# Designs tried in a protein design chat: VHH binders against q9y6x5. Part 33

Target 1, 379 residues: q9y6x5
Amino acid sequence: LPPKLLLVSFDGFRADYLKNYEFPHLQNFIKEGVLVEHVKNVFITKTFPNHYSIVTGLYEESHGIVANSMYDAVTKKHFSDSNDKDPFWWNEAVPIWVTNQLQENRSSAAAMWPGTDVPIHDTISSYFMNYNSSVSFEERLNNITMWLNNSNPPVTFATLYWEEPDASGHKYGPEDKENMSRVLKKIDDLIGDLVQRLKMLGLWENLNVIITSDHGMTQCSQDRLINLDSCIDHSYYTLIDLSPVAAILPKINRTEVYNKLKNCSPHMNVYLKEDIPNRFYYQHNDRIQPIILVADEGWTIVLNESSQKLGDHGYDNSLPSMHPFLAAHGPAFHKGYKHSTINIVDIYPMMCHILGLKPHPNNGTFGHTKCLLVDQWCI
Below, E stands for the ipSAE of ESMFold2; O stands for the ipSAE of OpenDDE; V2 stands for 0.75 times the mean of E and O plus 0.25 times the DockQ between their complexes.

## First folded at step 11 (VHH; framework vhh_surovatamig_d1)

Design n6 (at its last look DockQ between E and O 0.70; V2 from the best seeds 0.00; counts 0 for: pae E 3.5 > 2)
Fold by OpenDDE, look of step 11:
Structure n6 (fold): chain B 379 residues (1-379), chain A 122 residues (1-122)
Amino acid sequence: as target 1 above (379 residues)
Amino acid sequence: EVQLVESGGGLVQPGGSLRLSCAASGFTFDDYSMSWVRQAPGKGLEWVADIYQDGSEKYYVDSVKGRFTISRDNAKKSLYLQMNSLRAEDTAVYYCAKESYNILTGYSFDHRGQGTLVTVSS
C-alpha cells in the first residue's frame, strides 16, 4: 500500500509558544516523533503565500501567490476575499495534492487548506471542503479521517487547516500570557483529539502526520503606527495590500510616489520593485507591485482608519516572531529527534519523498530534512 | 442589514455599577463571537471583553478583570456588559462589536454600534 500523509496547519502558531506554554498532547506527539524548532517561512509571511509554499516548495515569486491581496495589471484581475477561487492565480505552480491525485490508485483530500477548493491545472482534490470559518475542527477532522479511512481510490495525501491561534493572536496579542494560555491549551486539546481519532480508526501507526504552521505573530500597539495619509495623498496611488507589507500601485509617476514615501517613517523601508532585497526572493513576478513598503517588526501601516489588531504577521521572514514550528509522527519519521531549523520550502521535497512522488522543480533542499527520516542517512 | 444598538450608559460615581446592553439584528447572532470595545477621550479604540457564540468562553482585558462580566442571550439576540467597581479610567464610549475572521484578512470587527457613553466621575 502506498504511504499516507496528513498535513495539518494551525495558523499563526509561533515557534516559541512551545517554549513558553505547556502542550502535553503536542509534546507527546513530538516525543514519539520529530520536532523542527524553527521553520523559516517565505516573505511575505502571510497565510496564503506560505501555505502554498509548503505544498509547492516554491518562493512566492515563483508560485505566484505573493500576498493575500493581489492585483494583476495585465488582466486587471484582483485577488481578494470575494474572488480567490480563480485558477488564474494558482496555476503558476502545481501543488502536491494535484501531483498525488494524478497518480494511479491515489486520491487527495482537503479540509480548508488554501487553494484546495480551486481547480488547479484542471484538477481539484477528490475530496474537499469549501472554506468556512464557522465549521468546527471536529467536523473537519471527521471528514478528513473518514476520507483517509474509506475512500476508493484511497486517500494518500490529506490536508487539514485550522484558524487558531492566528485569530486569537490578532485579537489578544501574542504577549497576553493569560489569554493566550487559554487559547493554546485549546489547540493542544485539538491535537489530542486528532491523535485520539486516528488511534480509534486504526490509522495512527501507519499514517504519517505533519503538524506545522504558516507563520508566527508579533505584538502590535497603538503607539507603533505608520500613517500613509500623512505622507502621500491617496489619489496618487492604489493600495493593493496594506500592513505590514504594503503594495503600492502608483497612479502618477512612480518616482514621485517613491519620493513621497521614502522618508515617511524611520520604521518602514520603501523599495522599488527592482531594489527589493534578494534574500526575500520577492521580485520576479508581475503580481508584485512597483513599490513595496515593509514595516519594522511590531509596527502597523495604517490609513486614517484605525487598526484594532494587537498582533499581526507578514513581516520580514528572518524575524523569529514570524517563524512557525514543524512536528511529525509516523513510519517515515524518527522518534525523539529534534532539529533546529529548516526552510518552509524544504517541506515539499520531504513530503514528495514520503509519498514516493517525483517533485516538480522547487526551491527546497531535501538534504535539510534527511535527519528527520528513518530511511535516510543523517550526517 | 446588520444593526447593533448599545444602551445603558450614563453618569456614575467611582465604585458604582452599570449594565450595558446591545441589541443585535440583521444576522444570525448565535453564529458569531461578540466583543465590547471602548474609546476614551483622546485615546484609540480598546478591546474590553469578548464572548464565544455559545457563551462558553469569555475573555477580558487585564484592566477590567474581576470587575466586568460579559454575557449574552442568544434567544433575545442581546449582548451585555456588567460593569462593577467602576473607575475614572473606565470613562469611554462603549461599543458592541461583531467579530469576524477571514482566512485572507484575519481577525476584525466587521460591525459595531453607535456606542453608549459611560462617564465615571465624582
Scores: ipSAE 0.779, ipTM 0.910, lowest interface PAE 0.7, mean pLDDT 96
Fold by ESMFold2, look of step 11:
Structure n6 (fold): chain B 379 residues (1-379), chain A 122 residues (1-122)
Amino acid sequence: as target 1 above (379 residues)
Amino acid sequence: EVQLVESGGGLVQPGGSLRLSCAASGFTFDDYSMSWVRQAPGKGLEWVADIYQDGSEKYYVDSVKGRFTISRDNAKKSLYLQMNSLRAEDTAVYYCAKESYNILTGYSFDHRGQGTLVTVSS
């Protein structure tokens, strides 16, 4: 009886790719469902923070995953490849799959969404795949659809994560039309396979499907580098995260470090933690370092004179290049409706509504998504 | 441990050709996309070309399209770069790289050899 929801992320899918490239399968999905043309994500516009914001409805300062690289001064813990499964990092919020599977007669399934292989509040997704980038989209989809069809208690919430177009966006840059066209065509084929598989298994008519992303991608260049070593001796600070938002832990007086950095480049803003703009909602967590450096769009903060990146993300969340899209289809959603924008934190209360879950306290506004839903008045 | 050994570099006149080779060991070569990356003296690393694990798809940076061809021989665990119509700006150390992606740190060329020097000059 209760509706089912599949949440899908294609990492690094910039909203304007939909206008600049052809997506016959995704456009068919949208035509029979809804599109939100721009999702305003959370600052920092990085992978782990934004994926956790989608499933918690919280700003990064509130859920505690404030970057892909973090340091907690109280516990002296570093968030890293070897330590990203420590529940310590994730326990400042309750993601939707935990809330869902704690309901009577419900379970959750996950194919590699960030955090789903971590026991958050001693609760791991009922069915999950350990993260492994070598596992094909088809295998991820096979496991998800098997769990949706064959589980007791039934799987009512499922997630699926895919690494593209983020990986290719970093490698080629979003302005490389030839290479990005091939990458994006492959992604559209995967969306076609997803829809076709759901139809063949009898899931399509009764399953709500959201296809979204965490952030976009901007073009970088060897001509747009900010070299920290030219401005400050590396012995004066500990570098927690580098680019495009550097996280600086001073080893000497904080004001001295700030003064050495503040005029380093006209293409970088330097903030003391208390001076971080309120619109970022990025201040009130101990994992946010005393000084952050925010590069202008397309600029790269480096320690030497070079960078390998042709595309990057993490910039100011007001930049259209950082915004993903959201598309959805299923019995909860209108057909053929396009909406201009929502905030990424609005997705959580919408998903809770669809699933009949009481949302935890969050930063989302249900009213922003009402026009997408058949059971709501849009005025 | 991943080992990549580049060879075939040398001094070439503008307009000339070279064929670079890379011998791979310490991993299952057939399971990974492979790349050529180059570094001009005093400059940063630049991605040049990549090829999918089965050889079916090949990609190039704009500056080398139509002049360079990437190929692989999975039976020999070898990667190749045929470089035609060489120009002075192609002067660099060329590296063979195993492509890797980490969900936290992103795409990377961290697994590469010591490189082979290509010098294009009159």
Scores: ipSAE 0.302, ipTM 0.699, lowest interface PAE 3.5, mean pLDDT 91
ESMFold2 (binder alone), look of step 11: mean pLDDT 81; pTM 0.811

## First folded at step 12 (VHH; framework vhh_surovatamig_d1)

Design p1 (at its last look DockQ between E and O 0.77; V2 from the best seeds 0.00; counts 0 for: pae E 2.2 > 2)
Fold by OpenDDE, look of step 12:
Structure p1 (fold): chain B 379 residues (1-379), chain A 122 residues (1-122)
Amino acid sequence: as target 1 above (379 residues)
Amino acid sequence: EVQLVESGGGLVQPGGSLRLSCAASGFTFDDYAMSWVRQAPGKGLEWVADIWQDGSEKYYVDSVKGRFTISRDNAKKSLYLQMNSLRAEDTAVYYCAKESYNMLTGYSFDHRGQGTLVTVSS
């Protein structure tokens, strides 16, 4: 039988939550599998970009999902919450579920994972759910496990996405121990439900399961705001994305806009596109705007509006607060092994290996995950 | 159209109690978590409390814990805030707010009411 893999994402699960809170179910999962304590995600550290990096192994400049809000100057198209299903935005890469499904006697399933409800390269998962935040975890889990268990051709790759603890992190802030403790307990319970469901269906021993996240969460405050309106007139530019990485499309000379913004705040770096640091791998795409603003950790870029968010993400991907974790269990993985760190793009070649798929060109390094796998030599 | 209408505000002495109500319409009320937020004079908007769709979870800002209780009646499409042991610093316009989450835009309040004024003064 072909190997099976379930990829689960809990949005905004910061890595150090594992150190600061209790996760009995997740810890049991880890004890029987492997843990990567910190995953360095891609810049910008936002939901759609990082989820697409996980399943493509590509930096954002390469797969083309460079933000949750995007603008293409040639086609005049916008990518946003109201316009996220145009294949135009996704077709610069081939996600793993497409690769998997195009194989003989294989199919893919997805529950709410970014991009899975979009035909990419004229291919959509055989089984998928249209994104709806109101759908319970239980319903998503039930569908995914049903498809894994009863589909023909068999589902060999599946994705499952959940919005917590991101939503609560935004609301309460990651440092609110009392409120976040309750939220994270619920997440742990959901992991318990997942494991129990898999056991009940007889999938647990043979299914490879990866539990990970796209980014962390940093504490924000109303006392740490950068108001762009104090630095530049709104008529001089179009805001494509706002905080903590603002994408600026000048309506006047780019240099003039840059000069007005470069000294706006000591807590914000302003980059012309060509001057974006190489380490971000965030330059070589037309969807990246001419000017980007990068707020320091915990600072929020705003217009003449107040933000209610006590937590946010999207900051420098070198910040520990932005880093998620990865845990895995199944026949492909060791038991009781812990690894310090990998890059988020490393997940793709590992998954391809597990599934016996030829990976598309990617930025991941298979060598970084060898120690997690039972069939590989660990250096 | 989403509508949220707050009521129950007024003048109260320190140590007193008030019960705020919010009538919701124009959306499926029991599909959304709801919040109370407040704005004190000269200050920004502050989150106060929230309650999950089914009422199973309630969260509070630290300054009101033990004093305020959030509740909801989904059948009546109503949100409530019982405020006990009121303090001068609780003086604010209180708003009922509909919570929304999108994995692209994140957490937000997509709607709030006109507000009801609570004044705590001797």
Scores: ipSAE 0.367, ipTM 0.721, lowest interface PAE 1.6, mean pLDDT 94
Fold by ESMFold2, look of step 12:
Structure p1 (fold): chain B 379 residues (1-379), chain A 122 residues (1-122)
Amino acid sequence: as target 1 above (379 residues)
Amino acid sequence: EVQLVESGGGLVQPGGSLRLSCAASGFTFDDYAMSWVRQAPGKGLEWVADIWQDGSEKYYVDSVKGRFTISRDNAKKSLYLQMNSLRAEDTAVYYCAKESYNMLTGYSFDHRGQGTLVTVSS
């Protein structure tokens, strides 16, 4: 009777898609479980940082995955799609699957959640798939359900990651109702397949399932570009990350670089590291560069090239367009309960509670999620 | 090595039609969604249309909806774009692209051919 949890992410699923589009399968899932209508994610509102925040309960400055592109000046390492498996980047925190599989008679499984194919603290997920975007949702689901049913020691924590609707949101834009309606219908069908597969395998009654996302998506346009080459010579700085939060490593005096950028656009905030707003919790890590540029919602920072993107994310985490949702079903959760909002870092202590794990120090608040859980009093 | 070869461009009058073709090799064509992207003179790349692996899903940018039709023939490893009711603003180099997505870097159209020029003018 050990508790089991499957954590599922559909990347880039904006919270208000639920009210603006039809999801018969997801709505049935919600009706039999719980919904959190808005999850306030962490700044910057990018994929790797927020997926790691879910599984560590930490702000980005504390877990060390501060962006999808990073630089460490001491080691001269760049975090990129060719160097994202180096444990150096991940070792500032302990994700829940590591804690879980170190318990007696437990293992963890993963279908492509960020970090699950990395040996973090010399520990890699007990069963995992190396990331490969070409692998179908069906194959990911088949592997996860096989591991949940057939492993010794038993898999008690599993993750499943899917790239949509993020990929389509970037390409088509979240405001294209025709294109996004068809994309989101396909995603709802995948959720239906997930539930049906769990029922057919006898897992549905005793498995806790969380369906969530890392961020939303906002509409972009070629009319909303901020061209850095118009404001500053590229030779004055090293560009670590570009849009919508640019990370600037000065090659000359930092104040000179700041002064060249501060009036570049009224649609961009320019921060010295020490001046980054405290509400971002985005200051106390060496991987955060001396200057960051934060574009306004829907604006794109570019060099002398135009971007095709019709949708993007990474903006201020106070923006509703950046917020995902969370739905959950299983023996740990109430049925038919809706909650307005939690912080994304609150998911980690809730999952630890469900699994009977002692959480590492974190930024989440268990009390924010008590109303979702049958074994807790909601006040 | 991914190879994509576009053809079918040319000069056409406004209101006219062209059919673009793309021959693909060096990858398992059936496993990937395919796109047409275009670059107007002095402008950046614009996504035009895509088609999913089995041809069942087709998507278009607003400016071409109802005028352009994307299709694929997986047996021939070929991608097509039927362009009707052409307008001056459709003038561009058109590229066939193998879609790729990476959770760190996002969507990419970097695997594309040399392009075929479409000029719509009187």
Scores: ipSAE 0.552, ipTM 0.835, lowest interface PAE 2.2, mean pLDDT 92
ESMFold2 (binder alone), look of step 12: mean pLDDT 81; pTM 0.811

Design p2 (at its last look DockQ between E and O 0.80; V2 from the best seeds 0.00; counts 0 for: pae O 5.8 > 2)
Fold by ESMFold2, look of step 12:
Structure p2 (fold): chain B 379 residues (1-379), chain A 122 residues (1-122)
Amino acid sequence: as target 1 above (379 residues)
Amino acid sequence: EVQLVESGGGLVQPGGSLRLSCAASGFTFDDYAMSWVRQAPGKGLEWVADIWQDGSEKYYVDSVKGRFTISRDNAKKSLYLQMNSLRAEDTAVYYCAKESYNLLTGYSFDHRGQGTLVTVSS
């Protein structure tokens, strides 16, 4: 009887894929539930920051995961593949699975959502898989459904993460209709498998399921490169992150580094930290470097090497190409309702409501999502 | 110690064919998608094709579709590229690459070989 929620992410699922490709299984899911056509994500539009924003309701400056690559000058720590499980990086916020499993008679389960294999505030998801991209969707789903059905105390919040279509979007480019059509068909088949597994196990009617993503994908090209080495000697700065939002730690006077970069390309904006646009909510954290470079949509910042990517993300969060979607089904949600847009930070207070949890302070607005829910007056 | 060794390059006339091979060692070959990438003179690296772990899915850049065929033999830990109807624009060093997906960086090649030169010229 306790409310249950499964949060699913298909990484890099651009919102307009739903209109431009066929998704019979996902469309059936939507038909019996709700759709939010565009989710405005957080800047920068990268994987770790946006997945953490979903589960904390916080802007990146507030939860501290400000990029997929970060540096702390005091501790000399890098947030990287070798150091991403250090709780130091994650402890500026409390994600929903921690709040959930600290409640009486509740536990949380995770199949590879970013951060769920980290002991955040000395608390790791009650059941989890260590991240390993080689583990099949089927195995992830088998574990999550086993935990939802068989755990004591019961699992009331679960997450499931899948790397596609992000991986293929980077490799082939989002505008390659032939390659992306085949990739997206396979993803729709996985959604079909998810729904069928939940039905077979008796979970479907009483489990709330959210299917969403962290960001979209934009087309890149070898004709749209910004070569930093043509504008500034590498000895003048330390590069913390490169593209499409570069994070620059000056080694010399900051104004001198800024001046060398500000006219480097008409397709790149250069910001001193204090001048970063307020709408990004991307200023008030020590992990944000003194200078950031923001490439225009479809442009790639490089040093001397070309990019092998035909698609990328991380750009300005006002760009429709960066926006994911959200679909949901379950007893908490209306059937057959479509909503135009929410902010990605709004998902957290909605999830807390569904689960009966008191949300931590956050940047989301419950009112933005109340029309999705059967127990709320829309107005 | 991951090793990728390409072979089979050479000089061909336009319209000709070549078959590239890549011998892999030092990792569980079956667990990874594999790619061919190429670098034309004075240009950056270009992804050409990839093949998923079990060989079930093959993907190509538009410029080679219908002319190139990627394949793999997991028992021999080998990757192949059959290149037909070669054009001058296919002139490049061709590299075999092991693919990885990483939550932080997304798509990446974590290793590539020394390459094999393909020259298409009259």
Scores: ipSAE 0.495, ipTM 0.811, lowest interface PAE 2.9, mean pLDDT 92
Fold by OpenDDE, look of step 12:
Structure p2 (fold): chain B 379 residues (1-379), chain A 122 residues (1-122)
Amino acid sequence: as target 1 above (379 residues)
Amino acid sequence: EVQLVESGGGLVQPGGSLRLSCAASGFTFDDYAMSWVRQAPGKGLEWVADIWQDGSEKYYVDSVKGRFTISRDNAKKSLYLQMNSLRAEDTAVYYCAKESYNLLTGYSFDHRGQGTLVTVSS
């Protein structure tokens, strides 16, 4: 039988939550599998970009999902919460579910994972759910496990996405121990439900399961705001993306806009596109705007508006607060092994290996995950 | 069209009580968590309390714990806030807010009512 893999994402699960809170179910999952304590995600550390990096192995400049809000100057198209279904935005890369779907006697399934409800390269998963935040985890889990168990051709790759603890992190802030303890307990319970469901269906021993996340969460405050309106007139630019990495499309001379913003705040770095640090791998795409603003950790870029967010993400991907974790269980993985760190783009070649897929060109390094796999030599 | 209409605000002395109501329409009320938020004079918007879709869970900002109780009646599409032992610092316009999450934009209140003024003064 072909290998099967379930990729699960809990949005905004910061890596150090594992150190600061109790996760009985997840800990059991880890004890019987492997843990990567920190995953260095891609810049910017936002939901859609990082989820697409996980399934493509590419930096954002390469796969083309460079933010949750984007603008293409040539086509005049916008990417946003209301315009996220146009394949135009996704077709700069080939996600793993498409690669898998096109294989003989294989199919893919997806529950709410970013991009899975969009035909990419004229291919959509055989089984998928249109994104709806109101759909329960249970329903998503039931669908995914049903498809894994009963589909023909068999589902060999599946994705499952859940919005917590990201939503709550935004609402309460990651430093709210009381509320976040409650939220994280629920997440652990959901992991318990997942494991139980898999066991009940007889899938547990043969299914490879990866539990990971796209980014962490940092504490924000109303006392740490950067008001752009204090530095530049709103008529001089279009804001394509706001915080904590603002994408600026100048309506006047770029240099003039840059000069007005460069000293706006000591807690914000301003980059011309060509001067964006190489380490971000965030330059070589037309969808990246001429000027980007990068707020320091915990600072929020705002206009003349107040924000209710006590937590946020999207900051420098070198910040530990932005880093998620990865845990895995199944026949492909060792038992009781812990690894310190990998890059988020490393997940793709590993998944391809597990599934026996030829990977598309990617930025991941398979060598970084060899120690997690039973069929590989660990250096 | 989503509509949220708050009522029940007024003038009350310190230590007094008020009960706020919110009438919701234009959406499936029992599919969404609901919040009360408030804005004091000269201050920003502040989250006060929220309640789960089915009313099974309730959460409060620390400053109102033990004094305020959030509740809902899904059959009546109504949200309530019982406010006891009111303090001067509770003076604010109180808003009923519909909670929402979007994969691209994250957590937010996608709709808010016109608000009802609560004034706590001697």
Scores: ipSAE 0.024, ipTM 0.348, lowest interface PAE 5.8, mean pLDDT 93
ESMFold2 (binder alone), look of step 12: mean pLDDT 82; pTM 0.815

